# VH-VL binders against Sulfopyruvate decarboxylase subunit alpha (comD), part 5

Target 1, 169 residues: Sulfopyruvate decarboxylase subunit alpha (comD), of Methanocaldococcus jannaschii (p58415)
Amino acid sequence: MRGSLAIYNALKDSNIDFICSVPCANLKNLLKLIEEDKNIINIPATREEEAFGICAGAYLAGKKTAILMQNSGIGNSINAIASLYKTFQIPTLLIISHRGDLKEQIPAQIPMGRWIEKLLDVCEIPTYKPKTPEEAYKLIKYASSYMYKISYPVALLFDALYWEYDLEK

## First folded at step 13 (VH-VL; from s3 with heavy chain S56K)

Design t2
Fold by OpenDDE, look of step 15:
Structure t2 (fold): chain C 169 residues (1-169), chain A 118 residues (1-118), chain B 112 residues (1-112)
Amino acid sequence: as target 1 above (169 residues)
Amino acid sequence: QVQLVESGGGVVQPGRSLRLSCAASGFRFTSYGMHWVRQAPGKGLEWVAYIWYEGKNKYHADSVKGRFTISRDNSKITLYLQMNSLRTEDTAVYYCARDYLGFWFDYWGQGTLVTVSS
Amino acid sequence: DIVMTQSPLSLTVTPGEPASISCRSSQSLLHSEGWNYLDWYLQKPGQSPQVLISLGSERASGVPDRFSGSGSGTDFTLKISRVEAEDVGVYYCMQGLETPYTFGPGTKVDIR
């Protein structure tokens, strides 16, 4: 679980204490690590728009938040991002599994895989794509600070190659 | 690889205007803030301006406020510095630099020389 | 504005010997999140500046381990354990805590 562990450690070291997540196959190992951590409140959401709402509330309550989701979640949350996060300048860290891109075999995933970076640009969400666990760890730590500087979400996009690091133990 | 290439420098008279460009490549330009830093001949480095990744938030050094304007065109992946009312003390090599998530400047261009002389 | 100072302003070192450069800020560069917004840059002769150390102590990618940064708050130090010919240039510290960003005056390092 080298890939997921690096993300988890970075979240912990960044003092992320509130996470809202929508289950995803690629995020399974990371979610397991988070759920085992009693110091992190993890709220599962049924849809990504809900996750944004929950995290906004948590932020207003003094939490440092992150959302874990698949790239399709951005598509499902555009209005929430605009009307809530952009309007009220709410920071949060987005850990996004990039589906529909590399090695994707499900046709229905491919369009969103191709659109996600453009959608994030439309949302004006700075986005970074770490290639290694080491890079992921550093980017998450810095992004967790950057989101407060810009008072807006910062996204980390993890492709299929990154999640292959979890095959290494 | 990350590349930053400045252009637009030259020799101008005081009071004139000049526009510098910085062409970026090799990275997601829309996710990075950008800086201009200048260096007068034989002198140290001086921060000039900073623009956020989305191009709306801008900051300028007092020495250039009201005269210089930083901007960017994300569709063209280019950073700009509009320099008006140039003075002799503006003579310098101007560098564009990438802002790493609001922390340090991790990449620099080769610089372009601006000479203001009568 | 935050005023940055460096000492010494020039340093001549024999190859293989260590070097140390001090940087001071007029106010603390320590952010509430624990980051020291102090960077070290090297400008070699005829070249653009390049980052050596960020956040006071983080060595940039590709930078040899003979370079190290230390300090917190208002006092920082860049150390070169064994100076080499390729280390010749001007070293600048910079605060990135707030605008306007400000550089130290630079320390010129030369080889004896």
Scores: ipSAE 0.945, ipTM 0.965, lowest interface PAE 0.4, mean pLDDT 96
Fold by ESMFold2, fold request of step 17:
Structure t2 (fold): chain C 169 residues (1-169), chain A 118 residues (1-118), chain B 112 residues (1-112)
Amino acid sequence: as target 1 above (169 residues)
Amino acid sequence: QVQLVESGGGVVQPGRSLRLSCAASGFRFTSYGMHWVRQAPGKGLEWVAYIWYEGKNKYHADSVKGRFTISRDNSKITLYLQMNSLRTEDTAVYYCARDYLGFWFDYWGQGTLVTVSS
Amino acid sequence: DIVMTQSPLSLTVTPGEPASISCRSSQSLLHSEGWNYLDWYLQKPGQSPQVLISLGSERASGVPDRFSGSGSGTDFTLKISRVEAEDVGVYYCMQGLETPYTFGPGTKVDIR
């Protein structure tokens, strides 16, 4: 659980108090930790663009938000990113499980897995790729501040190897 | 293996222009802001300019405002400093530095010397 | 503009002895989020600056534990518990809270 625990602890220590998620397999352990925390509002969404909308409203109500999603959800959310987050300067932290690249065996996942960094660049979202739980903890804390400095989303991509830290003793 | 390499320094007369380049490698350049910092011979460090990761938000020290312009080309992974109306007091080693998420300057280049004299 | 000062401006240390450098700012560097926007850089002879301590007290990667930073608000201290030959150079504090970002005048550290 080191991988998910590091992310969870960093979100908590960064005062993230509102999380909207579209669950996927790699986020399972992290979501369990969040669901058990009574100080974090967690709202599951059916579609990623809906999560962007919900977190924009929560931000306007004074919440510090994060969105947990698989990388393909960026493609589903381009309009909300442009028309809402860029236009109205809304910060949020994107915790993205990176599918479709390392160790991917589902052919339909591969195109978005290879495109995600370019898509985030087109959206002008600064993106970081922590490799270890220690890096993830620190990067989340810094990114949670940086998103307010730029008034815009900041993304963290977690590849398949990162989630293997959840299997360590 | 983050690397920053400045170039374009040289000897120029007062009133002339010069453009510095900083070639970056080993990191996602499009996700990091960048700074120019200068150091006159035998003197301390002076911040010169800052540009956000996307290349649209820019800040300059008062001593260079209106004369120097920071810019970047994310497709060429290069930071620039356009220096116009150079003065003798602009003589310095110019460093580029990477902005770590708005906190500190985590990597610096080796610098390029600009000498402004007649 | 935030004015940064350092004391002493130079010091000579017997190898193995401690060194302490003070940095003061003209206004608080403590942000409401809890971070002190104060960093320490070392410029070794003939080299570019390198970060030693960020945010008042966090050692940068690869920096030996004989370096430590402390302080908050307007008063900060860099300590070297046992000065070694490789520690020779000029130490700068810098505020990163607001533009224009400003450095202290530097403290030159030499070995006796």
Scores: ipSAE 0.890, ipTM 0.936, lowest interface PAE 0.5, mean pLDDT 93
Fold by OpenDDE, last read:
Structure t2 (fold): chain C 169 residues (1-169), chain A 118 residues (1-118), chain B 112 residues (1-112)
Amino acid sequence: as target 1 above (169 residues)
Amino acid sequence: QVQLVESGGGVVQPGRSLRLSCAASGFRFTSYGMHWVRQAPGKGLEWVAYIWYEGKNKYHADSVKGRFTISRDNSKITLYLQMNSLRTEDTAVYYCARDYLGFWFDYWGQGTLVTVSS
Amino acid sequence: DIVMTQSPLSLTVTPGEPASISCRSSQSLLHSEGWNYLDWYLQKPGQSPQVLISLGSERASGVPDRFSGSGSGTDFTLKISRVEAEDVGVYYCMQGLETPYTFGPGTKVDIR
């Protein structure tokens, strides 16, 4: 679980203490790591829009938040991002599994895979795409600070190749 | 690979205007803030301006405020510096630099020379 | 504005010997989250500046381990354990805490 472990460690070292997640296949290992950490509040959401709402509340309560979701979650949450996060300048870290792109076998995933980067641009969410666990760790660490500087979400987008690191170790 | 290429420099008379460009490539331009930094001949580095990734938030050094304007066109993946009312003391090599998530400048262009002289 | 100073302004070192450059800020660069917004840049002759050390002590990618940054608050030090010919250039510290960003005057390092 080299890939997921790197993300987990980065979140932990960044003092992320509140996570809302919508499960997906690629996030399975990461979610397991998070669930085992008693110092991190992890709230499962039924929809990504809900996750944004929950994290906004947590932020207002003094938590440092992250949302774990698939790229489809951005599509499902655009209005929440606009009307809540953009309007009220709410920071949060977005850990996004990128489906519908590289090596995708499910046709229904492909459109969102193509659109996600453009959608993130529309949302004006700075987005980074780490290629290695080491890069992921570094980016998450600094992104967790950057989100406060810009008072807005920062996204880390992880493609299919990244998650293959979990198969190696 | 990340590349930043400045252009638009040249020789101009005082009071004239000049527009510098910085063409970026090799990275997601829309996710990075950008800076202009200049260096007068034989002198040190001077920060000139900073623009956020979305192109709305801008900061300028007092030495250029009201005369210079930083901007960007994300669709063209280009950073700009509009320089008006140029002065002799504006003579310098102008570098564009990428802002790494609000921290350090991790990549720099090769610079473009602006010479303001009568 | 935060004023940055450096000492010495010039340094000539025998290859293989250590070098040390001091940087001082007029106010603390320590952020509440524990970061020091102090970077070191190297400008080699005829080249653009390049980041060497970020946040006081973080060595940039590709930078040899003979380079190290230390310090906190207002006093910082860049050390080169064994100076090499490729280390020749002007070293600048920069505060990135607030705008306007400000550079030190630079320290010119040459070899004998």
Scores: ipSAE 0.946, ipTM 0.966, lowest interface PAE 0.4, mean pLDDT 96
Fold by OpenDDE, fold request of step 17:
Structure t2 (fold): chain C 169 residues (1-169), chain A 118 residues (1-118), chain B 112 residues (1-112)
Amino acid sequence: as target 1 above (169 residues)
Amino acid sequence: QVQLVESGGGVVQPGRSLRLSCAASGFRFTSYGMHWVRQAPGKGLEWVAYIWYEGKNKYHADSVKGRFTISRDNSKITLYLQMNSLRTEDTAVYYCARDYLGFWFDYWGQGTLVTVSS
Amino acid sequence: DIVMTQSPLSLTVTPGEPASISCRSSQSLLHSEGWNYLDWYLQKPGQSPQVLISLGSERASGVPDRFSGSGSGTDFTLKISRVEAEDVGVYYCMQGLETPYTFGPGTKVDIR
């Protein structure tokens, strides 16, 4: 689980202590690592918009937060991002599995796969796309600081090729 | 690969205006803040301006405040520096540089020379 | 504004010998998260600046391990363990803690 482990380690080293997640296939390994960590509060959400709400509350309570979701979650959360995070300048890390792009087998995933980067631009969320676990670790580390500088979410977008690293130890 | 190419430099008289451009390529431009840094002939580096990735938050050095304006067009993947009321002391090579997540400048252009002389 | 100083302003080093450049800031560059907002840049003759060290001690990608940054707070040091011909240029420290960002005056490094 080289890919997921790198993300997990980066989150830990960045002192992320509160995570809200909407499960997806690509995030299974990462979520498992997080769930086993007693120092990280992990709250599963039914919808991504709910995750944004929960994390906003956690932030206000003094937590350093991250949201784990599929790229479709951005589509489901645009108004929450605008009316809550943009309006009140709330920082959080977004760990996003990019579906509907490379090697996608489900046609219904493809439109959001193509739209996600433009949607993130519309939301004015700086977005980075790590290609290796090492790059992912570094970007998460620095993004966890950057989100406070800009007082806004920072997104890390992980494509299908990245998750193939989980096939390796 | 990341590339930054400055243009728009030249020779102008004091009091005139000039607009510099920095064409970016090889990276997701909309996710990076950008800087202008200048270097007078034979002198050191001087930070000039900083603009956030979204193009709304801007910062300028006191030496250029009120005269220079940093801006960007993300649709054109281009950074700009509008220079008004130019002075002889503004003579310098102007570099555009990419801001790495609010920390260091990880990529620099080759610069464009601006000469302000009577 | 944060004032940056460097010492020495110029040095000549025999190839293979070590070099050391000091940088000082007028106020602490240490952030609450543990970062030192101090970067080192090298400008080789006829070239644009390039980052060598970020955040005080983080070596940039592609930078040889003979370069190292150390220090915290207000005092920082760039070291070159074995100076090579390609290391000739002007070295600048820069604080990135707050705007305006400010550079040191630069240290010119040449080889004997």
Scores: ipSAE 0.945, ipTM 0.966, lowest interface PAE 0.4, mean pLDDT 96

Design t2
Fold by ESMFold2, last read:
Structure t2 (fold): chain C 169 residues (1-169), chain A 118 residues (1-118), chain B 112 residues (1-112)
Amino acid sequence: as target 1 above (169 residues)
Amino acid sequence: QVQLVESGGGVVQPGRSLRLSCAASGFRFTSYGMHWVRQAPGKGLEWVAYIWYEGKNKYHADSVKGRFTISRDNSKITLYLQMNSLRTEDTAVYYCARDYLGFWFDYWGQGTLVTVSS
Amino acid sequence: DIVMTQSPLSLTVTPGEPASISCRSSQSLLHSEGWNYLDWYLQKPGQSPQVLISLGSERASGVPDRFSGSGSGTDFTLKISRVEAEDVGVYYCMQGLETPYTFGPGTKVDIR
């Protein structure tokens, strides 16, 4: 649980109080921690583009937001990123499980896994890839401040090896 | 693993121009802002310029504003400093440095010497 | 512009003994988010600067634990519990709160 716990603790210590999520397997433990926290509003969404819309509204209402998703969700959210977040300079923290790369066994996941960093670059979203729970904790705290300095989303990509920290003895 | 290598320094006469380059490697260049910092011989450090990760937001010290322009080419993974109307006071070692998420300068290059003298 | 000062400007230390460097800013570096935007850099002879301490007190990766930073607001201190030969160089504090980013004048640390 070290992986998910480090992310959860960093979100708490960064005063993230509004989270919109699109569930996926790697996020299971993290989502459970968030669901059990009564000081965080957690809204499940069916599509990632809707999560971007919901968090934009929450930001305007004074919330500090994060969106939890799998990397393919960026693909279905590009229009909201451009037309809403870039246009109106809205910060949010993107916690992204990176599928379709390391240890991927499902062929349909591979194209978006290979494209995600280029897509985030096209969207002009600064992107960081924590490798350990300790790095993740620090990067989340810094990224949650940085998104306000640039008034725009900041992304963290967590590869398959990162989630193995949840399997630690 | 992170490397920053400045180049383009040299000896020039006052009033001339020079273009410095900083070649980056070992990190996602497109996700980091970059700075130029200079150090006159025997003197302390002076911040010169800052550019955001996307290359559009730029800031310059008053001492160089209007004469120096920071820029970057993310496809070439390179930071630049265009220095026009050089003065003897611009004589310094010029360092490029990586901006760590708007907080501090976590990696620095080796520096390139610019000498402005007649 | 935020003015940064350091004291002393020069310091000679017997190996194995402690050293302390003070840094002061003309206005508070404590941001409302809770960060002190004060960093310490070491420039060893013939080298470029390297970060030692970030945000007042956080040691950079690979920095020995004999280095520590403390303070908040306008007054900050860098301490070296036992100075070693490799610690020789010039120590700079820097504020990262607002442009223009400004450095202190530096403290030269030498071994006796």
Scores: ipSAE 0.892, ipTM 0.935, lowest interface PAE 0.5, mean pLDDT 93
Fold by OpenDDE, last read:
Structure t2 (fold): chain C 169 residues (1-169), chain A 118 residues (1-118), chain B 112 residues (1-112)
Amino acid sequence: as target 1 above (169 residues)
Amino acid sequence: QVQLVESGGGVVQPGRSLRLSCAASGFRFTSYGMHWVRQAPGKGLEWVAYIWYEGKNKYHADSVKGRFTISRDNSKITLYLQMNSLRTEDTAVYYCARDYLGFWFDYWGQGTLVTVSS
Amino acid sequence: DIVMTQSPLSLTVTPGEPASISCRSSQSLLHSEGWNYLDWYLQKPGQSPQVLISLGSERASGVPDRFSGSGSGTDFTLKISRVEAEDVGVYYCMQGLETPYTFGPGTKVDIR
């Protein structure tokens, strides 16, 4: 669980206290860690657009928020990002499982894997792609501050290779 | 692998204009703010301008406000500095630098020399 | 504007000996989240600046552990435990708290 643990620790150290998530296979370990933490409010959502709405409310209530989702979630949430987060300048951290790219075996995932970075650019969401747990920790820590500076979401994409770290210790 | 390469420097007379470019490579350019920093011959470093990753939010030093304009073309992965009404005191090596998530400047170009002289 | 100062402005050190550079800001650089927006840059002769220390105490990638940054608020120190020939250059502190970003005047470090 080295990969997920690094993300979890970074979220904790960044004082993220409210998370909305749409479960996926790659996020299983991370979600487990988060769910076991009584100091983090974790709200599961059915759709990613809902997660954006919930986190926006939480932010307005004084929470420091993060959304956990698959890259397809960006596609499902473009209008929410535009009409809510862009319009009202709402910061949040996006932890995104990147599917449809490396070692992807599900054809339906491949198009979004190819589009996701372009979509994030369209949304003007600064995006980073850590390659190691150490880098992930660092980026999350700084991104959690950067999102407040720009008053907008900051995204971290985690590809299939990253999640392989969870096969280690 | 991150590279920043400045160009456009040269010798110009006072009052003239010059446009500097900084070609970026090796990273997701659209996710990083960028800075211009200059250094007069034998002098220290002076921050000149800052532009956000999306290219809309810009900041300029008072010494160049109204004369210099920072901009970027993300499709070309290039940072620019439009320099108008140049003065002799603008003579310097101009560096482009990458902004690391709103904190420090983690990568710098090699700089391009601008000489303003009569 | 935040005014940055450094001391000394020049330093000649015997190889293997320690060096210490002080940086002061006219305003606290401590952020509410606990960050000190103070960076140290080194410009070696004929080269562009490079970051050594960020946020007061974080060593940049590839920077030897003989470099260390300390301090908080308005007073900061860069230390080199054992100065080497490759450490020759001008050291700048910079505040990144607010625009305009401002640099110290620089400290020239040379080898005796």
Scores: ipSAE 0.946, ipTM 0.966, lowest interface PAE 0.4, mean pLDDT 96
Fold by ESMFold2, last read:
Structure t2 (fold): chain C 169 residues (1-169), chain A 118 residues (1-118), chain B 112 residues (1-112)
Amino acid sequence: as target 1 above (169 residues)
Amino acid sequence: QVQLVESGGGVVQPGRSLRLSCAASGFRFTSYGMHWVRQAPGKGLEWVAYIWYEGKNKYHADSVKGRFTISRDNSKITLYLQMNSLRTEDTAVYYCARDYLGFWFDYWGQGTLVTVSS
Amino acid sequence: DIVMTQSPLSLTVTPGEPASISCRSSQSLLHSEGWNYLDWYLQKPGQSPQVLISLGSERASGVPDRFSGSGSGTDFTLKISRVEAEDVGVYYCMQGLETPYTFGPGTKVDIR
């Protein structure tokens, strides 16, 4: 739980109060922590592009938002990123489970796993890759401020090795 | 291993131009803003210019505004400083530095010396 | 422009003794988000600057515990609990709150 707990604590300490998520296996423990927190509005979404839309509305209503997804969700959200977030200068924090690269066992996941960093660069989203719970805590704290400095999304990619910290006590 | 290496310094006459380069490696260059900072011989540090990670938002110190232009080529992983209309007051070691998410300068290059003299 | 000052401008310290450097800004560096945009850099002889302390009090990676930063708003202090030979150099404070970013004049620290 050490990995998910560090992310959760950083979101709390950064005053993230609105989270929209598209569940995936690696996010399971993190989502449980968030669901138990009464001070965070947590909205599950069916599609990642919907999560971008919901968080844009929440931002306009004064919320500090994060979106939890797997990396394939960037592919189906490019239009919302360009037409909404870039156009109207909307910050959000992207917590992305990076599948299809290290230790990936599902062949259909591999193409997007290899392309995600280039896709984020094309979208002009600054992207950071915390490797440890301690690094994740600090990077989330700084990224949640940085997204307001640039008025645009900031992404954190968490690879398969990161989620192994959830297997530790 | 983050590495920043400046080049392009030299001796030049007043009124001339010079372009500095900063080659970056060991990190996602496209995710970090970059700065130029200079230090005249025997003097303190002076911030010169800042460019956002995407290369479109740029800021310059008043002392160089209109004469110097910061730029970057993300495909070549290189930061630039175009210095036009050089003055003797521009004589300094020029450092490139990485912007850590808009907070502080976490990595610096070794510097390149620019000497402007007749 | 935010003016940064440092005191003293020069300091000679006996090895093992403490040292303290003050930095003042002409405007508050405390942002509404809660961070003080004040950083400390050390430039050792013949080297480029390196960050020691960020955001008023956070030690950079690899910086010994004998360095500490404190203060808020307009008044900041860098302390070295026991000065060692490798601490020789010029210490600069810098505000990172708004462009143009500005450095203090530097404090030269020497060892006896």
Scores: ipSAE 0.877, ipTM 0.934, lowest interface PAE 0.5, mean pLDDT 93
Fold by OpenDDE, last read:
Structure t2 (fold): chain C 169 residues (1-169), chain A 118 residues (1-118), chain B 112 residues (1-112)
Amino acid sequence: as target 1 above (169 residues)
Amino acid sequence: QVQLVESGGGVVQPGRSLRLSCAASGFRFTSYGMHWVRQAPGKGLEWVAYIWYEGKNKYHADSVKGRFTISRDNSKITLYLQMNSLRTEDTAVYYCARDYLGFWFDYWGQGTLVTVSS
Amino acid sequence: DIVMTQSPLSLTVTPGEPASISCRSSQSLLHSEGWNYLDWYLQKPGQSPQVLISLGSERASGVPDRFSGSGSGTDFTLKISRVEAEDVGVYYCMQGLETPYTFGPGTKVDIR
């Protein structure tokens, strides 16, 4: 779980204490780590739009928030991002599993895999794509601060190659 | 690899205008703020301007405020500096630099020389 | 504006000897998360500036471990444990806390 562990450690070291998540196969190891941490409130959501809503509320209550989801979640949440996060300048960290790109075997995932970066640009969400666990840790650490500077979400996009690190350890 | 290449420098008379460009490559340009930093001959570094990743939030040094304007075209992956009402004291090598998530400047271009002289 | 100062302004060092450069800010650069918005840049002769240390003490990628940054608040120090010929250039500290970003005047380091 080298890849997931790096993300988890970065979230912890960044004092993220409130997470909403929509389950994804690539995020299973990370979610397990988070669920075992009593100091992090983890709320599972049935839809990504719900996660954005909950995290917005949590932020207003003084929490430092992150959302864990698949890239399709951005598509499902674009109005929430616009009407809540852009309008009210709400920071949150987005940990996004990138499906429909590298080594994708499900055709239905491919369009969103190709559109996600453009969609994030439309949303004006700065997005970074770490290639190694070390890079992921670093980017999450600084992104968790940057989101407050810009008062807006910052996204970390993790491709299929990154999640292969979980196969090593 | 990350690359920043400035252009547009040259010799110009006081009161004239120049527009500098910084062509970026090797990274997701739309996710990074950008800076202009200049260096007069034999002098130190002076921050000139800062623009956010989305291109709407801009900051300028007092020494250039009202005369210089930083901008960017994300579709062209290019940073600009419009310099109007140039003065002799604006003579400098102008660097574009990438802003790393609101912290340090992690990459710099080679610079382009602007000479303002009568 | 935050005023940055450096000392000394010039330093001549024998290869292998240590070097120390001080930087001071007129305002605290301490971040709420414990970092400092203080960076060190090196401009080698005929080259563009390059980052050496960020956030007061974080060594940039590819930077030798003989470089180190320390300090917090308003007083900072860049140390070179063993100066090499390739370390010749002008060192600048910069505050990245707020606009306008401001640089120190620079410290010129030469080899004896």
Scores: ipSAE 0.945, ipTM 0.966, lowest interface PAE 0.4, mean pLDDT 96

